# VHH binders against Oxidoreductase NAD-binding domain-containing protein 1 (Oxnad1), part 36

Target 1, 295 residues: Oxidoreductase NAD-binding domain-containing protein 1 (Oxnad1), of Mus musculus (Mouse) (q8ve38)
Amino acid sequence: AVCTQAASWGLKASTLRHLTLASIIKSRRKTDHLERTASVLRREVMAAAKVCEITHESPSVKSLRLLVADKDFSFKAGQWVDFFIPGVSVVGGFSICSSPQRLERDRIIELAVKYADHPPAVWVHNKCTLDSEVALRVGGEFFFDPQPTDAPRNLILIAGGVGINPLLSILRHSADLHRDHADKGRSYEIGTVKLFYSAKNTSELLFKKDILDLVHEFPEKISCSFHVTKQTAQISAELKPYVTDGRITEKEIRDHISAETLFYVCGPPPMTDFFSKHLESCHVPKEHICFEKWW
Key: E = the ipSAE of ESMFold2; O = the ipSAE of OpenDDE; V2 = 0.75 times the mean of E and O plus 0.25 times the DockQ between their complexes.

## First folded at step 15 (VHH; framework vhh_gocatamig_d2)

Design t7 (from r1 with T57K Q110E; at its last look DockQ between E and O 0.39; V2 from the best seeds 0.00; counts 0 for: pae E 2.3 > 2)
Fold by ESMFold2, look of step 15:
Order: structure tokens, then sequence, then C-alpha cells
Structure t7 (fold): chain B 295 residues (1-295), chain A 124 residues (1-124)
């Protein structure tokens, strides 16, 4: 603000303060839940990424695979990225739907982006090509990051619409933890995981094959229930055992309450409010209820 | 061509009741969220009530307990029952529609189709 050199210093100081503030707020806000799970997290203001694969999940949703070469880039399952596009002044915010282990092994994260009349979404759908370069910054306090010595927990994941994206990351992470435990026996011992996923109809359920593949790989540990509120087309034989007509009910969720169960809720604000309030009224501790609202 | 046609407006005394109706055509009504907006003179248009394709209902705070939204998919119609009317309810009321994504009503999302409006006057 004083001179050219001061301008670059001011930007770095502002960036450093934002990073420090976010870390402090995160720690203080989550002292009960994250006090034992806090880890040394190397965070960048931005990490460079390159689009290495584009997949059409539906007519309105594209998935991107992003190569993030920076070995210090990391995230926790359930978090999102700030998505910086050269030439686009609006910063996107997209939940990561891939697992942390996928990043550790392949340097890949996946984003699923629903089309919207919003510049980052328009860019993803209309301009993005293989080898497009962007920058990423990890954020969010909605995540599942158990440590190897933590007590086993059961997970209930409640998704609506694109709220599936961060919960798919958690589901995939849970599957990775089950594989690690089966292979080596000294990793975190996760309990059961059940996904409740609501949409208008089966065509609007994203990632059905990916989800069912995980259920079939760990049928004693991972399960799902798809809830459709306006199904008109016939449901395939493979999908039908997992589909329920109507909303996810309070009773279904209440039946899973225990001291060992953590709840992750992500979807439209009224759905998230409904389930978080219900769980609190049933005396589920606040630190066992994690929610993220989305628009 | 999509059309939304409101009816049922008029002059009513404070404490009275009116039923607004909106007949829809040109789209698959069962798949749409419906809303009632109002605009008083000199004020911005505001969402009064909404109903998702699955029947989830929304009301602004000032009308809760007094207004009831409902839909009849067989008649391609949405209704606003207005009871205990007050002078501040005086406005032009508009029917609105958007393709529904969730059976939860989302108040922040824009509506694509609008009616011409029907005048409600609550006075002496």
Amino acid sequence: as target 1 above (295 residues)
Amino acid sequence: EVQLVESGGGLVQPGGSLTLSCAASGFTFDDYDLGWYRQAPGKKRELVAGISYGGDKYYMDSVKGRFTISRDNAKNSVYLQMNSLRAEDTAVYYCAAREGEFDWFIEGSEFDYWGQGTLVTVSS
C-alpha cells in the first residue's frame, strides 16, 4: 500500500494472517472433537494442479481428476478446495470426492461439479480441457480423520444432492481404512459405515456404481440406502434392493444412535438442519454430529 | 409455452380470508416447485410461501400460522389460503414455478416462470 515492494509484502502478510487465523479458529472451534486428532498439517495458500481426466457423471455433473504434484499438499476426507482458475476472478468452492489415500499414492484428487450459472462451474463445463492448470487451497472443518489409536467408531453418512461429494470422500476413506486393517492389522480399526443418500429419482443418484462396489467389497462393514422421493421409471434389479421410496426418516436415523456412532450430514440446508436438530434432541453429543450446508 | 394464471384476489376487510389459485400449463407440473411471492407498493418482491414437488412447505415468518400453501397435481394448480388478513398483506401476489431438484423446499433458489399477479387489498 506504501510502495511496490510494500504491496508484495502486504499481500504476503494478509495471506499469512488468513492462514494463521483459519488454523487458530479451527483448533479452538473443535477442541473437544479434534484435540486428540489434530495433526501437523502443512498448508499452502495455493498449490498448482493440472487436469488429467474429465468424466461425465451425468448430463449436469462433470468430474475432474487433478494431478497435484506438490508433496506437501494434503487434505482430510470431507474437505473442500478453493478452486482458482486463471482468468476467472470468482473463486470456486468444491468438495473433494476422492480419498486422502488416492492423493498419497497417485497425487490425484477428484472433484464433481454440477453445472450452474456461476463462472467456476461454467469454466469446468465449457472451457476446461486436459492439461488445464488451476490452483487449489484446502479448507473446511467437515471431515473424518481418525488416528490409528482412536477408539473404533461407526459412521452414519446422510447425503442429499451434491452433498454426496464430501461424504463419498469419507466413504472411500473408510474403505481404505478397512483395506489397511485387513492387510496390515495395525491401522485404525474403523467400525461399520452406512450411507443414507436421498435424491429425486435414481437418475439423480450420483456414483451409484462406485458406492455399490464399496458395499460389495465390504458387505459386513459398509452398507447404503438410497432414498428416492419421485421415482417414475422402473428401477434396475441390481439397484432395487438398496432403494426406498420416500424421505430418509427420523426413525431410521434414530435406530443407529449409540455412543460409538458419528454422524456426518451434508445436503440442502433444511435437510441438514432437520437431522442435526433431531440428533441433538436425542441427546447425541454435538461433537458426534458433523454437518455441512450447501447451496 | 409456459403459463401461470393467478386468480382469487380482491378486497377484504382485516381479519378476513381469501384463497388464491394459480393454474399452470406448459410443463410437467408434478416435477416443479411452486411459490407465492408478493409485492407491495414501494417494496421489493418477497417470497411468501413455497411448496416443493414432494410437498415440503415454506412460509415467511410474518405469515406462519395464517397462510397455507397447497397443490393439486391433478388440476395443475397451487393455492394460497390466507386467513387473518392484515393491512400489511396488501400486495400483488405472484405465482412462480421452477423445476424441482429436492423434495426439501430451497428458499434461496431462483424461480424461472412467473404469473401476471392478482391484487389483494386488505382495507376497511
Scores: ipSAE 0.482, ipTM 0.780, lowest interface PAE 2.3, mean pLDDT 84
Fold by OpenDDE, look of step 15:
Structure t7 (fold): chain B 295 residues (1-295), chain A 124 residues (1-124)
Amino acid sequence: as target 1 above (295 residues)
Amino acid sequence: EVQLVESGGGLVQPGGSLTLSCAASGFTFDDYDLGWYRQAPGKKRELVAGISYGGDKYYMDSVKGRFTISRDNAKNSVYLQMNSLRAEDTAVYYCAAREGEFDWFIEGSEFDYWGQGTLVTVSS
């Protein structure tokens, strides 16, 4: 009588790990640039451009240098471009961060593009290569374009994040005006320029070296203050004198109010609104307050 | 793994109060913006309230003065105190998180992480 011990194979209940598919619902930022800027004046010239350099400015921002051969293509410091990509139906809007004089001299414009779930931004970050061809159209009413006969003005530039792009164009243009005035004596005489630039941390401060280079070149005319709101890493010795922990304050801006001072504000909408309202509350003439909301 | 777990939903009478809580894990909470969304039956999901990593607060107009968003970084938690509840506040409420870019709360920015939601029913 062979007692066949029935080995009860205990079915180990495979714990179905409910992979909770945390559905990463990436909300598509429907930033339709053309819809948002439909009422904004554009130049008639559509120019072909070729990517000639790509640089990583930060973990989330790429800069493009584009060769624009068309001599009829021009812009004012602070303006943006409609960015037309072959095979992409959505038109991008990107601020120019280079100076108008650089375009005249080298036929180059520079754009800094933050990564976003937006087809043009995705293309810039994932598909754009050297020699890529695009089409550009200049637009925007946010600009600094003084004429030689205009009264000297001081500039206060208030930047947040990628809002630095048009303000960097203005800053670079201001430096070019200083150079031209020193060399030729017949150019617009610009006053002092001060940049207030806010980011989360020093790694998110775009073009900080270029900004400091301008400050060092024109120490009596150009100054900057970097503001970081969540700095955890050690700040380099070179940056430390220019970096403040915390927000740009109302007082810091108010201390620069004068009849000759123009204010340019570009950043996140809440920031732009905050400073615009503050300046208005300080009885700064509206014509001396220029602002552009990015995002 | 990133997790957002909502709690505090339930049935409440009109004019009543409720506090929603969301416990977060799997990311550096202090660097993140947090939000509460709601979705009523047959409606789109909408942002109810947001709080930046810097503590800047946003509220939808219909909830201003009634709802209060707060965060406790030590507990990796975000809260929504809801007072003077109305039938129109009936929805599934979702906790959301995104890496903060600014200490300002930006309404139009997308959130990366979402909870499973908690049902709030306001009924007599």
Scores: ipSAE 0.784, ipTM 0.896, lowest interface PAE 0.8, mean pLDDT 91
ESMFold2 (binder alone), look of step 15: mean pLDDT 80; pTM 0.811

## First folded at step 17 (VHH; framework vhh_gocatamig_d2)

Design u1 (from t6 with D112Q; at its last read DockQ between E and O 0.32; V2 from the best seeds 0.00; counts 0 for: pae E 2.002 > 2)
Fold by ESMFold2, fold request of step 18:
Structure u1 (fold): chain B 295 residues (1-295), chain A 124 residues (1-124)
Amino acid sequence: as target 1 above (295 residues)
Amino acid sequence: EVQLVESGGGLVQPGGSLTLSCAASGFTFDDYDLGWYRQAPGKKRELVAGISYGGDTYYMDSVKGRFTISRDNAKNSVYLQMNSLRAEDTAVYYCAAREGEFDWFIEGYQFQYWGQGTLVTVSS
């Protein structure tokens, strides 16, 4: 299993270049989600959703659990939703941070929304309550959706800031695939997964417990490295083995290059551009490099 | 009270050089990204150069190779060295600051604090 670029009906390199150019154009962050993503493939139907849980992930980030009763609603790990709020004219765009299997099992998706002076984010932070209703529409070409017969792949996930959201979805999906293989043996056999996650300090790292729970559940298959660029507070004993001061380095990423490795990069545009360029210069095929800039 | 005070503007000939400086106070300088914007008459304000709290720099295409942004955290100051000046560089230049989130400079993020501006005129 590879990115949609590699799995799409024998597309030529020029067609893959077209999709790559659309991703590059997204590298310059824009304020209007619909304008930035106008050319991105979407499902045309909207699904009603109800807020069933609200959690303070950090002082600046709220997580929502949304119940989506429509059984035809589905997504691939890494995708985002158009987020339609009654009474708010601006349409939100938020990456799904939960796994597709969580939706199949519980009809739940999770979103994590950083506070911003932007109407959907303001609504999530200041007005949203339990049982609030919204509408969702799935979109995005940044995802990991292997089929049972696809070749085994290792994953390297590189996250910065809220770029963790789609990568957490992929990480959780990867854990689901490991569980499925152990239980039935007929599902896709995923290889190892390593998350590199960069933030200013440990308080800005989201989902630390969720990530470490997965690492501890699959210690020989799932690993993580937290990178903090300006840590001032003491790091807890629980986190310290996973934390490195400084940026995610080119050498660390280079050490994981192999023919069987796929790279998923999501974060601020200069970080995404930097790692994509480095991987290409190391001769990683473009179809093994997937990136998304801020979602 | 946050203050950003620019200096160093003036009249220069085409091909000349100027150094703009901006002294900052009222916030923890080394936690902030800094930027220089400019606005020419009849034009929109545009980001010329930026520098993250970690020292990563950004330049608009038309000034790459001619302008250099730098910061001195000990002096709470940010600078714009402007070389090979052209008539189209004529503008009011503004110092700006924002709370830094990443040690990469993000050109699309809004700035929270602004200076009063300093005029640069490039004319024979």
Scores: ipSAE 0.515, ipTM 0.792, lowest interface PAE 2.0, mean pLDDT 86
Fold by OpenDDE, fold request of step 18:
Structure u1 (fold): chain B 295 residues (1-295), chain A 124 residues (1-124)
Amino acid sequence: as target 1 above (295 residues)
Amino acid sequence: EVQLVESGGGLVQPGGSLTLSCAASGFTFDDYDLGWYRQAPGKKRELVAGISYGGDTYYMDSVKGRFTISRDNAKNSVYLQMNSLRAEDTAVYYCAAREGEFDWFIEGYQFQYWGQGTLVTVSS
């Protein structure tokens, strides 16, 4: 009597952890720069560019200096570029933060790119190296390009975060105009330029040194006010005179309203909308209000 | 570990009120933007309300004047007061958090952390 002990193999029910693929419903942010800017004027020239310098401006922002050899490539202060990366199907849109004169002199443009879950931004942060090659196409209607015969204008620049990029181009261009006017007497006579620049904290303020250098070079013509909304760390003695805790206020902007003053606003959409509406409510002519929304 | 735990969901009659709460842990709450999303059956998840670390608020158009988002940093909590509830407000409501970049609430930015959700049913 062979007692065949039937070993009841207890089928361990493998709890199929239904990895609920939380379908990250990627809300299709219309993240496509080309789609967002389809109606925006572009220059015809597409130029090859080579990365010649990479700098970490902040934990989340890298700046690129690109050599653009093509002499037909030019831009106006405040414009952006379509950023074509070989092997990346998505075209980036990045504001130029260098001056037009620097391109003329050195054939260099500078871009500051914030990290984002966007293929071009990912490429800049993770794959871009010295000597990387890209193609650039200039676009955008947000710019400051005064002619020598134009009336002197004061500029109020209102920046938020990476919105500083096009405004820094304008600020640098303004400094170049001051230099040229001092040296040659034939250039556009620019009025005063004041930058209001807001970020969460001083570490998120980009190009602080470059901005302050311009303020120190032109103390009667260029000024800046840094606004930080969540500063926890001690502010350096060098920055302290220029830093205000809190938002840029309506009053601070309103105090600079004049018939000769142009306003350039670039920041997160709520900020841009806020100041644009405020300026309109103050009866600033619409043609004196330039704004660009960053996404 | 980052945790967001929603509470306060339930059954309510049309025209009624409900307050949702979300308790957060595992991150510096004061530096974060907070949001409430909802997902109705067969619909996409949508942002209902948001509040920045600076206290700037956002509301979707259909809930303006009816819903109020608020935060209590001392309690690491965010709330959604819902008044004048409608059948179309029936959904699973999710609490969300992201590190804030601006004191402005930016609708388009993605949230990093999510709760499990709480069901709100508005029915007669």
Scores: ipSAE 0.860, ipTM 0.929, lowest interface PAE 0.6, mean pLDDT 92
ESMFold2, look of step 17: ipSAE 0.501; ipTM 0.779
ESMFold2 (binder alone), look of step 17: mean pLDDT 81; pTM 0.820
OpenDDE, look of step 17: ipSAE 0.820; ipTM 0.912
ESMFold2, fold request of step 18: ipSAE 0.499, 0.500; ipTM 0.773, 0.788
ESMFold2 (binder alone), fold request of step 18: mean pLDDT 82, 82, 81; pTM 0.829, 0.827, 0.821
OpenDDE, fold request of step 18: ipSAE 0.851, 0.843; ipTM 0.925, 0.922
ESMFold2, last read: ipSAE 0.501, 0.476, 0.499; ipTM 0.789, 0.756, 0.788
ESMFold2 (binder alone), last read: mean pLDDT 82, 82, 82; pTM 0.828, 0.829, 0.830
OpenDDE, last read: ipSAE 0.858, 0.853, 0.854; ipTM 0.928, 0.927, 0.927

Design u2 (from t6 with Q110E D112Q; at its last look DockQ between E and O 0.42; V2 from the best seeds 0.60)
Fold by OpenDDE, look of step 17:
Structure u2 (fold): chain B 295 residues (1-295), chain A 124 residues (1-124)
Amino acid sequence: as target 1 above (295 residues)
Amino acid sequence: EVQLVESGGGLVQPGGSLTLSCAASGFTFDDYDLGWYRQAPGKKRELVAGISYGGDTYYMDSVKGRFTISRDNAKNSVYLQMNSLRAEDTAVYYCAAREGEFDWFIEGYEFQYWGQGTLVTVSS
């Protein structure tokens, strides 16, 4: 009677490390973009666009570079697009964060999309791939589009979170204007540009490298101040000179008030309202205060 | 596991005061926005008050000057002091939490975590 010792192969329970998918905070923005912007002027041109690059800008934000072949498609720095996705009934609204000159030169626009429980945002984060096709229509009254004959203006840009997107377009456009003025002498002469940009932490500061590159390229013309309200990690030595703990203060903004200064504010509604009211209280003309509430 | 446990609800006369408390557990409390919602019978749930992780506060118009939201991070607790209570304040009050994205309280953002609620009845 040969007692065959059944070797109990102990199946090592592979500890499936439940990658706790960091619950991407589904901020449900309740309001439909088309409904919210129904009264806002749009350009007539509807252009096809193709995704040519996808980048993770932060844990919660993806950027898309889109090739727009249609030469009639154009925008002003600070504008947004209606974002039409085939098979998605809900239209997205996303601010353009690239410069108009980038579109002219390369036929590229850039969008940065925060994850949200919104079908277009979900599509961008979960379904969008290289060569995906969408349609775009430009809209919005929040823009900086100086003409060569316009008086020189200084810009104060006040950004909160994803509100950096249209302001980055303006900042990039300002840099392009500086380059054009230096090279051609016929372009609009822009004054100084200062960006105040607030986020929870340095990881949520979008495009911080690109912003610093512009500051370094134009040290006498472009400056930035990053404000972080909940920084726990060590800040890199490279970023540290530009980072302040805490909110953007009224005093910091007030110190830049002049007759030639335009203010662009884009962020969460409470922030936008706060700075708009502050600027008004400082007797800044309303026509020098541009604001967009990011929802 | 994330838990929000409300307390302090009860019966109060018109003009009276009540303090609601919510004890939170299972998440990094200091990084979260907190809110109080209420739902009256047959009505939709509505945001009464909110407080960001940075201490920015929001109040519904009908409760401004009467209600005060506060937080104690050391106790992982949020409070709603309710003064000058009215019959219209009768509702189930819910504590809510979401990860804060900005130190400003943003009314339009949804909350992720909810308590079971506590009943507040304002009656003569």
Scores: ipSAE 0.797, ipTM 0.902, lowest interface PAE 0.7, mean pLDDT 91
Fold by ESMFold2, look of step 17:
Structure u2 (fold): chain B 295 residues (1-295), chain A 124 residues (1-124)
Amino acid sequence: as target 1 above (295 residues)
Amino acid sequence: EVQLVESGGGLVQPGGSLTLSCAASGFTFDDYDLGWYRQAPGKKRELVAGISYGGDTYYMDSVKGRFTISRDNAKNSVYLQMNSLRAEDTAVYYCAAREGEFDWFIEGYEFQYWGQGTLVTVSS
């Protein structure tokens, strides 16, 4: 099977567990999650989950922390869940924004859900309480899952809007891999990771503190660039070094092209189309370009 | 409060040109995506062209190369230049607006505000 791989050249893989495929699905506002993703790879089993924490990420975005006691439940950084709510016939689809190691250690996954007039989102915002029960099923082919023996790769993550959610999962996974390598020296040796994240203004950038905490923990390995397209308010001193006015540019992305670099793009379809076409025109192999359109 | 007022419709022979205009009021125009829809008799309303708050444009396949959407933020106006008109372009054309979230036009999002429409007839 042809797929995007981290850190492998010319060697036959004995086991291949990292799969990334281009998605042909367009805007999620037009169609149901299950209909849009009918052909996407899924695990066969559903796992029960319980809401153990609810927080506000912004005025329009709530974060849920879900306890998933089933030890067979697992996911790869970048994947999403089918979100089954008792009494709600529409199945939700939400990217996991927490890392796989958080699940391994604490049995927790985190979802961030923007308010919408869509039954699962309405339930999350208006009905959900602590101890609410749901069922989950993991799916998706947009992920980063390197093996310990893979050659090092650099990552460029390009996010727009809520497209940050699966990329935050990958960013957190990358930080976990850096910690594992430093602590034991026997895990995958990840290269550098840079996040390019675009929004209208700084108030619409989600997870700013979480992202900057990772940058500050690994300043020589993890970096970010926030891009705001219509900022009117003053930018705080803490954010200003990381903020650029305007769109994420082709030139900025081009400066990172190398044989060792993998690109993960998630956001509105025209943004993902724009960057994937640009990278292809710069002769980046398709297997090194992974993209996901909005769910 | 919000108003979208179209003008520029009329009767045109095939191959001719028209410019539609839409004057907006009652919201911060610079923050909104704008679109032109059309509805022919007995058909569903369809998105013809759109433009994001940052100037990113969208066109339906049948009008690419013939129609151009543009915006003038100083005049709170959006325009549709229609060239090489065909009988199939006959419809009532509607101006639409929605709050912009991204500096990219997204065709699947619904519009909040609509104009009254202006009739374009391509015939002789």
Scores: ipSAE 0.524, ipTM 0.794, lowest interface PAE 2.0, mean pLDDT 86
ESMFold2 (binder alone), look of step 17: mean pLDDT 82; pTM 0.829

Design u3 (from u1 with Y109W; at its last look DockQ between E and O 0.46; V2 from the best seeds 0.00; counts 0 for: pae E 2.3 > 2)
Fold by OpenDDE, look of step 17:
Structure u3 (fold): chain B 295 residues (1-295), chain A 124 residues (1-124)
Amino acid sequence: as target 1 above (295 residues)
Amino acid sequence: EVQLVESGGGLVQPGGSLTLSCAASGFTFDDYDLGWYRQAPGKKRELVAGISYGGDTYYMDSVKGRFTISRDNAKNSVYLQMNSLRAEDTAVYYCAAREGEFDWFIEGWQFQYWGQGTLVTVSS
């Protein structure tokens, strides 16, 4: 009587840990630059560009200098580029922060890109190297492009965070116009330019040195006011005279309202809306209010 | 570890009131924007209310005048007072946090941290 001991193979129930893929429902911000700007005019020229310099402007922002050899490539101060990256299906949109004259002189444009969970931004921060090649197409209706025959205008520039980029282009362009007028006498005579620039803290104020250099070069023509909303660190002695704790106020902007003054506002949407509405409420003509929302 | 823990959800009749609370830990609360999201069955998660680190507030249009978001930095807590509740307010409500960049509350910025949610049911 052969007692066949039936070995009960206990099937260990492999607890399939249902990795609940918490589908991070990425609220699809209409993050597609092309979708957001589908109605915005673009230049026809698509130019190849090569990265020639990379700088960390802040903990969250990298600047790229790109060589654009194509002579047909041009832009107006304040415009942006469609940023085409080989192997990346998503097109970036980045404001140009250099002046048009810099492109003419050196064939260089400068972009400052904030880190974001956006493929082009990720590429800039994590994959972009010197000599990387991209393609650029200029677009945007937010610009300052005075003609020599135009009436002199004062500029008030109101920037928030990375919204400084197009306004820095305008500021740099304004400085170039001052230089050209002083040297050649036939260029557009620009009035005064004042930059109001807001960030969380002084470390997040992009290009603050470059801005101050322009203020020092043109003390009677260019001025700046930096506004920080959460400064904890000690402010340097050099920066301190230009820094105010708190938001840019309506009063500070209102004090600069005149018939000859143009307003350029670029920052987070609530800020842009706030100042646009304020200016409208002060009966500033709509044609004297330019605004762009980049967030 | 970052934690957001919602409380205060429950069953309420139409026209009733409820206060949601979210207790935060594991990050510098004062530097963060806070938000309340909701997700109804079969619908997408939507931002109901937000408050910046500077106290700027945002509300979805459908809740304006009925809901109030507030924060207590000393308690590392954010609250959503909900008044005049409607059946359409039935959802799982989620607390969210992100590092603030501006004193302005920016709609559409992604939040980094999320709670597990609390169910609010508005039913007669």
Scores: ipSAE 0.730, ipTM 0.877, lowest interface PAE 0.8, mean pLDDT 91
Fold by ESMFold2, look of step 17:
Structure u3 (fold): chain B 295 residues (1-295), chain A 124 residues (1-124)
Amino acid sequence: as target 1 above (295 residues)
Amino acid sequence: EVQLVESGGGLVQPGGSLTLSCAASGFTFDDYDLGWYRQAPGKKRELVAGISYGGDTYYMDSVKGRFTISRDNAKNSVYLQMNSLRAEDTAVYYCAAREGEFDWFIEGWQFQYWGQGTLVTVSS
């Protein structure tokens, strides 16, 4: 009968234990996330989280801000969470799109969830409200976590669709690193960062304002190129200089190859395969190419 | 009302050819990915070929080099050219459509609309 209870702000300990065991077992039988990531290391920490903001990023994508009070909860830019919902037996897998510094400062992480006929996504779109409570566990080997003494690196980020989510985390982390170096001088000195981001049209490009704000804050260090494959609506004057019709080209990517450049590719499997194979054929070392397929 | 109507199925000898067609209506064809599935008796339905709204194509391994998917946006139609047919190709073939989200064809994404199917029999 005697149980320690989580703070008023989090889930009770017995609820967390129940969610972990039952959700994991059932998810391996019903969801691709746990089956596809079964061999990936997870943090031991399960953290309670509370929804503190819901935003419509596009007609099909909702963004959640989650307050995670547990100070032991941490992640590296590019990682994802197991997303445990009370009453939903399928465990979600969602990339974190906010920076690690945002979590350190405000105890906030952001997730962007595309609608799908998949129970966690359905819950996020149809049931989730402010103050909804979930549990999180960090996982993933797709990340950018430089140490202060590491050599400076340039980053090329290649995103398709919701593959922007982990790359936005890396982009925001890169901006945090630029601010830290400029303001304090003793942190990692990151090189330039360029984001190539492809979607059907400008309405399907997520986070346009957020990305452009970072470009405008660091115009000599951060840049982006939006690629749209079937644009029919008029493009705003603010956005138009950054938009190219058509796919991201091999030539554009090839122009950035150097010993100092790291490549992060995230998007639909055929896109990630295409660019990772292209980079290998151009003799980019495998350790400088990171890719992840989104689902 | 969305409709997908397959035609072109029939009996063909091993090594022969058939062209399947699917006429679509009730949606903006240019914005959709199209696919051909097949189902043999006692087996699950499997994706044979797909084509994105931008023309990117996918083929299952067993049909690569023998089958060609194509689309004609002016006629709201998708086709499957089937060459060098084998007994293992015998199945009911279904046309399918889904709203296109990305220029690359993505295997594994579910289709929303299905035709009634057309039977292809490969036998001597």
Scores: ipSAE 0.458, ipTM 0.763, lowest interface PAE 2.3, mean pLDDT 86
ESMFold2 (binder alone), look of step 17: mean pLDDT 81; pTM 0.816

